# VHH binders against q9y6x5: the designs that were tried, part 158

Target 1, 379 residues: q9y6x5
Amino acid sequence: LPPKLLLVSFDGFRADYLKNYEFPHLQNFIKEGVLVEHVKNVFITKTFPNHYSIVTGLYEESHGIVANSMYDAVTKKHFSDSNDKDPFWWNEAVPIWVTNQLQENRSSAAAMWPGTDVPIHDTISSYFMNYNSSVSFEERLNNITMWLNNSNPPVTFATLYWEEPDASGHKYGPEDKENMSRVLKKIDDLIGDLVQRLKMLGLWENLNVIITSDHGMTQCSQDRLINLDSCIDHSYYTLIDLSPVAAILPKINRTEVYNKLKNCSPHMNVYLKEDIPNRFYYQHNDRIQPIILVADEGWTIVLNESSQKLGDHGYDNSLPSMHPFLAAHGPAFHKGYKHSTINIVDIYPMMCHILGLKPHPNNGTFGHTKCLLVDQWCI

## First folded at step 7 (VHH)

Design x17 (framework vhh_7zox_3)
Fold by ESMFold2-Fast, scan of step 7:
Structure x17 (fold): chain B 379 residues (1-379), chain A 124 residues (1-124)
Amino acid sequence: as target 1 above (379 residues)
Amino acid sequence: DVQLVESGGGLVQPGGSLRLSCVASGFTFSSYAMGWVRQAPGKGLEWVSDISSGGTTGYADSVKGRFAISRDNAKNTLYLQMNRLKPEDTAVYYCARSDFERWYSGETPYFDLAGQGTQVTVSS
């Protein structure tokens, strides 16, 4: 039987939620599996970029999904202008479901993971659901488990995406213990449902399951706003993305726009593209704009108005508040092992190893995840 | 200067229809997600509908199948077609500019900018 892997993402699941709230179902999963306490994600710490980094093992400058809103200077296309499903945006990398289908006579299945409803290099996931936020977790799980049991060629790689706790993190902020406790309890119950469903279908003992997330969440406030309209007039630039990383396309001389922005706020760093810190690995792509503004943690960039968000993400990836976790269970993984930190790009080569796939060139380091795996020597 | 100007509200009988418009200026309208939120007398803000820059739409369960959101990027205008109106739809309706991220989050959208509102009253 070929190895099988189910990759589950709960969007916006901040790593330290595990320390501050009770997760009986997740803790039972971890007790018989592995936990990575912090996953250092890629910059910018946003949903589309980090979900694509998980499945490609690449930094955003390499895979091309550099933000949730993008402009490509060479082709003059705008992402989300009409073309969320335009393969152009996704074709700079090969995600694992494509590799899985092309290297072996195997199938892939997807419930809502970003990019899985798009043909990438002329290949779409064998089984998939068109993205629709209104589809319940139960319906997503029913489809995934049906495809895992009733496919030929066999489904060996499956993905499942859920929008919480990100939605509630934005609405209430991560410091609202009353509301976040309710949301996180619901997620733990969904994890319990997932495990029970896999056990009832006879999948649990032979399936590798990874539960992870793309980023964390930090508290925002009406007292921490950066008003761009106080710095620069709209006639000088086109805004490609706003907060907490603003992507600025100048309509006048780049140096003039930079000079208007550089001293505007003590709570925002302003970078010419070539001056973006090397540690971000966020420079070498035509979709990264000539000027990037990076707000300090918990600060929101606005255009002469208040923000309704009480929580946000997208901030510096060195911030612990931006880090998710990774938990895993299955025949490939040790039982009861805890690891401190991996990079989010390390997940891809680990998953390729579990599935017996040759990874495409990537920015991950297989050695960082070796201690999680039963067939590897930990040094 | 960034502005959103709503129009099209008024008094209508139950079962009737209204079309709201919102004219945007001072920003690149086509690059932003846009939406409608409402506030009924004595209540908080309630999300009604949104539309991404790419045209993907979302609706609150209370209005799904009755309301239709659309946009005209050439005219910098957002619309809300409201059909089969109920007394429960009585509210001030606000045009809102939203962040780009929310189309995958499945949450009630939050907005960075709102207009001055237009009153809709559904009464016999």
Scores: ipSAE 0.000, ipTM 0.230, lowest interface PAE 14.9, mean pLDDT 88

Design x18 (framework vhh_7zox_3)
Fold by ESMFold2-Fast, scan of step 7:
Structure x18 (fold): chain B 379 residues (1-379), chain A 124 residues (1-124)
Amino acid sequence: as target 1 above (379 residues)
Amino acid sequence: DVQLVESGGGLVQPGGSLRLSCVASGFTFSSYAMGWVRQAPGKGLEWVSDISSGGNTGYADSVKGRFAISRDNAKNTLYLQMNRLKPEDTAVYYCARSDFERWYSGETPYFDLAGQGTQVTVSS
């Protein structure tokens, strides 16, 4: 039978939650599978950029989803986190479900993964759900398992996205033990439901399952605000994205805007586009603005107002608080193996290998993930 | 029935020693990581020590060098040898089973089953 893979994302699942809370169902999953303790995500550490990096193996400057809010200087188009569904934003890369459908005449299925309800290079996931946050995890799981069992050509790649613990991480902050304990217990129960459903349907023994996330979460506070209005008047620039990475499009001379911003706060770094650190791989795309502001961990950029966010992400990708984890189980994976760190772009070539697909050129390194796989020799 | 039964607690003077035992039944003892957690009066649970199915041990910094965990797979029994006991070691000690080994030294492991506990009191 052809290899099958289900890729599951719990948005905003910070890696160290695994150490600070109890996950009986996830731990049972890992006992018979593999765990990567930290996944180093791409900069900016936001939902859309990192979800697209997982399925393309590319840095944001290469795949074109450079933020949750974007402006393209060449076409003058605006993108918002509302899923505008214009293929323009997604067409700079080829995600794995497109490759899966085109190389082997296989089907793909998707429950809410970013980009799966958009035709990309004239190819949309064979089965998909339009994004709707009101749809329960159970309904998403029911559709995915139905499609895995009842498809022709067979569904060999399926994705499942869930908004928690990100939503609660923003609302309560990751240091709220009482509320986060409740939220994470519910997520663990959903993982238990997932495993039981797959076993009940006879899918468990021949299905590869990856459980991962796009980023972590850090604690924010009303006493850690950067008021951008105290630095510069709104008449000098257009704001494309605000916090914790502000994207600034100057209306006047770029150097004048830079000079007004560069010494405004000790808790914010100001970069001209060409001076953005090379380690971010966040420079070579028309959707990256002429000036970016990068807040220090836990600091929020505001416009003369308070922020009600008690948790946030988007910060420097070197920060452990921004890192998710990866757990996997199935015939492709070792049992009881633990690995310290991979890059989020490494997931794509690993998934291509599992599915027998030829990967498009990408920034991942297969060697970083080979020790997870039973068909590879590892030193 | 899956069961863990602790024994060996009691009253000792500071500087004294106790050996706790935990007898397991209803599961393949040798296949599971085992540990000890404690709860002092008015405080939460504190991980004390663990031992993997392969025999690798871990200890909380507060007990390192004083406590020794061991197992006898033929007897389905977990032990905690406690030496140079301090008043702050006063707690109910719970034997615990984990079906997941901790990932690195000093990390708090998950426990999916605990016994009823045994009281350790260190006072003059």
Scores: ipSAE 0.000, ipTM 0.106, lowest interface PAE 21.6, mean pLDDT 88

Design x19 (framework vhh_7zox_3)
Fold by ESMFold2-Fast, scan of step 7:
Structure x19 (fold): chain B 379 residues (1-379), chain A 124 residues (1-124)
Amino acid sequence: as target 1 above (379 residues)
Amino acid sequence: DVQLVESGGGLVQPGGSLRLSCVASGFTFSSYAMGWVRQAPGKGLEWVSDISSGGSTGYADSVKGRFAISRDNAKNTLYLQMNRLKPEDTAVYYCARSDWERWYSGETPYFDLAGQGTQVTVSS
């Protein structure tokens, strides 16, 4: 039977939560599998961009999902809704579920992973759920396990997305140990439920399972605000995205807008598109705006108001607070192996290898993940 | 300075209608996505509906086809028209401001500001 892979994302699961809280179910999973302690994500460290990087192996400038809110200067289209199903936004890359369906004539299944409810290059996930945050983890798991057991052609690649601990990280901030302890214990219980369900259905022994996340979380404060309105009037620009990375589309001369913004705050860097640091790999796409503002960690860009959010992400991808982890278990993976770090773009070529798929050209390096795999040489 | 004030709750019979209002002050209302969340007795917060700054709307499956969210930016007011109310809709309803970037993101709606709430009771 062909190899099978279930990719699970817990949104906003900061890597160092593993050091500061107890996860008995996740630790049992890791004991018989592998752990990558830090995953270096792509810039900007946001949900849609990083989830698409996991399944394409590409930087955001290459796959085209460059933010959670976007404007395309060539076509003049605006992506402003989490339910935007226009394939235009997703068509600059080929995600793994599309490759799985086209190369191997196998099925894919998806519970809420970004992009899976959109036809990409005229191919939609064989089984999918339209995005709805109110749908329980249990219902998502029930659908995924049903599809893994009851599909022809067989489901060989499945995805499961869960919004926590991101929602609570924003609401309480990662420094609220009482509330985060409660939230993270519930996530660990969900991991226990996942493993138990797979065992009950006879899937556990032959299924490869990856548990990962798209980004971390950092503490924000009312004392760390950047008021954009103090520097520039709204009549001079269209705001495409706000915080902590602001995307500015000038209504007047770009240089004039830049000059009004460049000394706005000591806690924000202002870049003309061509001056964005090369290490971000965030420059070569029409959806990246002419001026980009990047707030320092824990600083929030606002429009003449206070912000009450206590946690956020989107910041510089070199920051450990922005990093998720990766844990995996199954016949493809070693047992009890720990690895220090990989790049988030490395996950895609590893998954292609496990599934026997030829990867599309990508920014990942298979060598970075080979030590996780039993069929690879790593002493 | 920043506040949200809900009104329009009350007691209604099953099958009835209510319109909730929320008046915002202390921030640029038109620049924010807004939503409604509810908390039934003994349960956690449940997202009900949202509306972007541009007017795009979302609804929980439990209320889709029965509830309509709208906004009036000139009056800094958010509305929730609730039709064909069920006993299961009994809850405190909170008007909430979303961190603008999260509303368009595919992330769980995060509300960085909520009002005091207005009680809706659906009972005979």
Scores: ipSAE 0.000, ipTM 0.205, lowest interface PAE 17.6, mean pLDDT 89

Design x2 (framework vhh_7zox_3)
Fold by ESMFold2-Fast, scan of step 7:
Structure x2 (fold): chain B 379 residues (1-379), chain A 124 residues (1-124)
Amino acid sequence: as target 1 above (379 residues)
Amino acid sequence: DVQLVESGGGLVQPGGSLRLSCVASGFTFSSYAMGWVRQAPGKGLEWVSDISHGGSTGYADSVKGRFAISRDNAKNTLYLQMNRLKPEDTAVYYCARSDFERWYSGETPYFDLAGQGTQVTVSS
């Protein structure tokens, strides 16, 4: 039988939650598998960009999903609906499920992972669920396990996405120990359900399972707001994305808009596109706007209003609060090994290796994940 | 374009010799520790030998005294001289790069880049 891999994402699972809360099921998974304590995600530290980076191994400027809200200056298309299924937005890269289906006579399965309900380069996941946040974790798990067991050609790559703890992180903030403890306990129970289901179906011993996330979460406050309307009149620009990274499309001369913004707040950096720090790898794409505003950690950009968000993400990817973790278990992985840090783009070439796929050119480095794998040398 | 290209493998009789070469391109060869790892049929990867950027060498016990690793920084080339070959040496041999310098005798090197490999078969 060909190697199988299930990739699971719990949206917004900050790495240090593992040290601040009890996860008996996840800890049992880790004791018999591997843990990467910190995953350095890509900038912007947002859901759609980072989920696509995990499955392509590319920085956002290369795969084209540069934010959760986008405008393409060349085609004049807008991406503002999270359910936008226009393949145009996703076609700048080839995600692993497409590679899996095209390089080998294999099937892919997906429960809600961003992009899997979209035909990309005329190829859609063999089995998928249209995105619907109301569908339970159990229903997603039931579909994935059914497809892993009962498919021809065989499902060798499967994905499972869950919206927590991100939704609660936004609502309560990561410093709300009581509410976050409750939410994270429920997630740990879902991990226990996942493992039990795979064991019951005889899948556990021969399936590689990766549990990861796209970003972390930081505490926000009504005391840390940047009112953009105090900086510049809305008649001078079109707002493409707001917070914590604002994407500004000028209606007048770019330099004039830049000059109105550059000294507006000590808690916001204002960049002309060509001046965006190279370390962000966030410059070379038509969907990156002429002016980008980057709020400091915990600061929210608003339009003459209060914000109800007590937690947010999207901030500088060097911040530990923005980092998720990665845990994995299965025949490809060592047992009881801990690794400090990898880049989120390194996950893609590792997954290609496990599945025996030739990776498309990517920004990941296979060497960074070698210590996790039983068939590789590490010292 | 960062690349390692191995050559010199082939079929040899027990007790014979082979010299493997690896040509590096796309990086500053002299700045990296280099090594050879092998994979025998049905086995995992086995470290064979390494050489630091300074020229210090290490060898697996199974090949010590029979194999000699060397480098020519002017030609961006790594070599493995294999003498008194045994059937147990039959494997695909991979040239490997590491930015991790060996400072302890007997430690296996970590490598971050490997070539496509060259087949060595020791058979009568």
Scores: ipSAE 0.000, ipTM 0.085, lowest interface PAE 23.4, mean pLDDT 88

Design x20 (framework vhh_7zox_3)
Fold by ESMFold2-Fast, scan of step 7:
Structure x20 (fold): chain B 379 residues (1-379), chain A 124 residues (1-124)
Amino acid sequence: as target 1 above (379 residues)
Amino acid sequence: DVQLVESGGGLVQPGGSLRLSCVASGFTFSSYAMGWVRQAPGKGLEWVSDISSGGSTGYADSVKGRFAISRDNAKNTLYLQMNRLKPEDTAVYYCARSDIERWYSGETPYFDLAGQGTQVTVSS
């Protein structure tokens, strides 16, 4: 019987939530599995980019999903305007569900992971749901478990995505203990439901399950706004993405736009594309704009308006507030093992190893995840 | 001239239903994410629901399972079907356009244009 893996993401689950709130169901999962306390995500620390990095093992400049809103300078295409499921945006990499289907006789299943409702290299998950945020966690779980149990060829890789605690993190901010406690308790209950469902269906003992997230969350405030309209007139540029990383496409000379922005606020860094720090791995792609603005943690870039966001992400990936965690359970994983840190790009080669797949070239290092796995020597 | 014009508000009893409409003009409606935000008496603006250009929907926890957002691109019209209304739903409801799409993140949409609003009052 081939190995099976279910990859679950709770969007915006900041790593230190595990230390500040009680998660009885998640703690029981970890007790019989593994925990990676911090996962260092890729820059920019946004949903689409990091979800695609998890399943490709690539930095954003390499996989091409460089933001949640994009413009491609070569083809003149805009990503934010149509949501037309154009495979153009996703075709710069091969995600694991595509590799899983193309190697041997295997199926993939997807409940709303970013990119899974798009044909990528002419391949779409064997079973998938079109993205719809109104579909309950229970319905997503019902479909995934049905597909894991009732498919031929067998589903060996499955994904499950949930929007919380990200939506509430934005609305309340991560420092709102009362509201975040309620939200995170609900997440823990959903983890309990997941485990119970897998046990009831006879899947639990032979299924590898990874629970992770794409980024964390930091507290924002109406006292920490950067008004871009105070820096530069709208006639000088086209705005591709706003906050906390603004993507600026100049309509006039690039140097003139840069000079208007460079000293406008002490709470943002302004980079010409070629001057973006090498440590971000955020330079070598036509979808990265000629000028990017990077707000300091907790600062929001606005266009002469207030912001309703009390929490946000997208900030520097060196910030612990931007880091998620990874927990895993199953026959491939040790029991009761804690690991300090891995890079988010390391998840892909680990998953390929578990499934017996040959990974495409990637930026991950398999050695970083070896200590999690029972069939590997932790030296 | 770019405009959003809301209608369909009114007085309704608890447990009742209302359907709000918003007619857009002066821009390519089908290319934008659209949403509803509300302001209850003495409170700030609260995001209620959004719908992407591609049809993906989001809802605030307070309205999930009771409200349904939809759009008719041929008519440049956004709708909010409100069911099982509660006194706590009493607010001015604003139709809003988002210039920057967030389809998978649950991020609060950034709105660059809003209408003048329509009053919804839920009382006996």
Scores: ipSAE 0.000, ipTM 0.263, lowest interface PAE 12.1, mean pLDDT 88

Design x21 (framework vhh_7zox_3)
Fold by ESMFold2-Fast, scan of step 7:
Structure x21 (fold): chain B 379 residues (1-379), chain A 124 residues (1-124)
Amino acid sequence: as target 1 above (379 residues)
Amino acid sequence: DVQLVESGGGLVQPGGSLRLSCVASGFTFSSYAMGWVRQAPGKGLEWVSDISSGGSTGYADSVKGRFAISRDNAKNTLYLQMNRLKPEDTAVYYCARSDFQRWYSGETPYFDLAGQGTQVTVSS
């Protein structure tokens, strides 16, 4: 029986939610599996970049999805269309579902994971759903489980994406205990539904399941705004991305734009591209703009107006508030093992190992995750 | 004071067309991405379409090829041209402001500000 893996993402699931709220279904999953308490994501701590890093094992500068809004200086293309299916944006890396389909006679299935409805290097996920936020978790799960059972060649890699708790994190902020408690309880119930469905269909004992997320969430406030219009006039630059990481394309001399921005706010760091900290691995790509502004945690960059967001992400990836977790269960994984921290880029080589795939060159380190696996001993 | 005012909804037969308008005031309209979200009776909010400050557009798969979003920065107005309307398009449509957040596969159909909404009913 070839090894099978289902990768599940709950968008914006901050690691410390596990300590502050009760998750009976997730705790039962972890009891018979493994838990990584913190996953250090890539910078920028945004949805598209981190979802693509999970499935490629690459930093954003290497896989090319460097933000949720992008401009490519070489080709002059803009990525600001939520349904933009241009393979150009995704072709700087090879995601695991493409590798899975090309190395052996195997299929991949996808319910809404970023990039799975795009042909990447002329290969699209064998089974997929076009992105539509109105499609229920249950419908996504029904399709994934059907494809896992009823495909030839067999589906060996499947992905499932869900938008919460990110939506509610933005709307209410992570410090709203009442609303976040309701949302997180619903997510735990969905995890219970997932496990029950897999058991009922006879998939549970032979399927490896990873539950993870792309980033966390931090509290924002109307008292923590940085007004970019007070720093610099619109005629001096083109704005590619705004908050909490602003991507600035100068229309005049770059140094002149930099000098207008560099001392404007004590709650924002201003970088020329070559001065971006090496620890971000956010420098060597044409889609990274000449000047990058990075707001301090909980600060929002605005254009002469207020923001209604009570929570946000995109901040420095060293911040614990930006970190998700990883839980896993299945024949490849130990039972009842807890691990402190891995890098989000480490997930890809681990998944390749589980599936018996040769990974493409990547930034992950297999040694960081090998202690989670039953066929690897790290005592 | 930030305001979004939607108009153009109504009752239409299947296969018909409607054009929604949203007039913005109290902020620099040209600097923001704008979008349309809808809520059908008894359902949650669904993202329909967005347009960046630079004019790049996105559409939900359910409306792609039938709906067209556009903006007139001189008039601070956002439009949604809805063609070949279906009964499943029946919903309250809200105009929404965003600060360049993405909704595809990660950012949900939550926007910084939504208007009062305009009712669209597609029925025979």
Scores: ipSAE 0.005, ipTM 0.284, lowest interface PAE 10.7, mean pLDDT 88

Design x22 (framework vhh_7zox_3)
Fold by ESMFold2-Fast, scan of step 7:
Structure x22 (fold): chain B 379 residues (1-379), chain A 124 residues (1-124)
Amino acid sequence: as target 1 above (379 residues)
Amino acid sequence: DVQLVESGGGLVQPGGSLRLSCVASGFTFSSYAMGWVRQAPGKGLEWVSDISSGGSTGYADSVKGRFAISRDNAKNTLYLQMNRLKPEDTAVYYCARSDFDRWYSGETPYFDLAGQGTQVTVSS
């Protein structure tokens, strides 16, 4: 029977939460599996970009989901809730569930992972749920486990997405120990429920399970605001995305807009597209706007108003506060192994190896994940 | 002072139409994404529709093909045209100003400013 893999994401699960809070269920999972302490995500450190990088192994400039809010200069299309079901936005890459279905007589299943309710290259996940944030973790888990156990052809790749602790991270900020303790305990209980359900159904011993996240979270404040309206009049530009990375489409001369912005705040870097640092791998795509503003960690870009956010993400991907972790358990993985760091794009070729799939060209390096796997030599 | 004021609600028969309006003041309306959220009796807030500063629109699956959102930046006014109304559309409808990042990052959509609401009742 072919190998099976379940990929689970808890949105906004900052890596150092593992050090500052107790996770008895997650710790039991890791005891018989592997832990990667830090995963270096892609820039911009946002939900849609990083979730798509996990399943494609590509930087954002290559897979085309360059932000949570986008404008395509060539086609004049805008990315919104209505347009996130448009295959146009997702077709610049081939995610692993498409490869899984096309290379082998296998099925894929999805509970809410970004992109899984969209036909990509005319292929949609064999079993999926239309995105709806109101659907409980238990309902998502019930569907995924039924599909893993009862499908023909067999489901060999399944995804499960949960919006916490990101929502609470935004609302309370990561430094609110009382509220974050409550939220993180609930997540640990959900991990316990996941493991218990898989054991009850006889899936646990033969299923590879990866638990990861797309980004971290940093503390924001009303004392750390950048008022864009004090720099430049709204008549000069169209705003495509605001904070903490602003995407600016000039309505007048680009140089004039740049000159108005470049000296506006000491807590923001202003880049012409061609001057965006190479280390970001955030330049070669029509959906990246002519001028990008990058706020310093914990600073919020606003339009002459306050921000309710006590936590945010999207900042420089070199910041440890932006990093998630990765934990895994199953027949493909060593037991009790701890690894320091991998790149988020490395997850895709590792998953292809576990499933026996030929990966599409990607930015990941299989060698970075070798030490996690029982069938590989490291050193 | 920043303010959103809704109007246009009322009692309609199933299959009927209503047009809601929202007048904004105290901020640069043209620079913000705007939307409509509703709360049915005994239920939580439900996102209905939004429109970006650039004119991109989004709709909840429950209203797609029946509702149309639009804006008039010269009049600082947001509109919701509601067609083929159902009893299930009965709710208080709130005009809301959107923080661009909140919908994709949160468990529930966040609006940083909302009006006082206008009641829509679909009944015979």
Scores: ipSAE 0.000, ipTM 0.258, lowest interface PAE 14.5, mean pLDDT 89

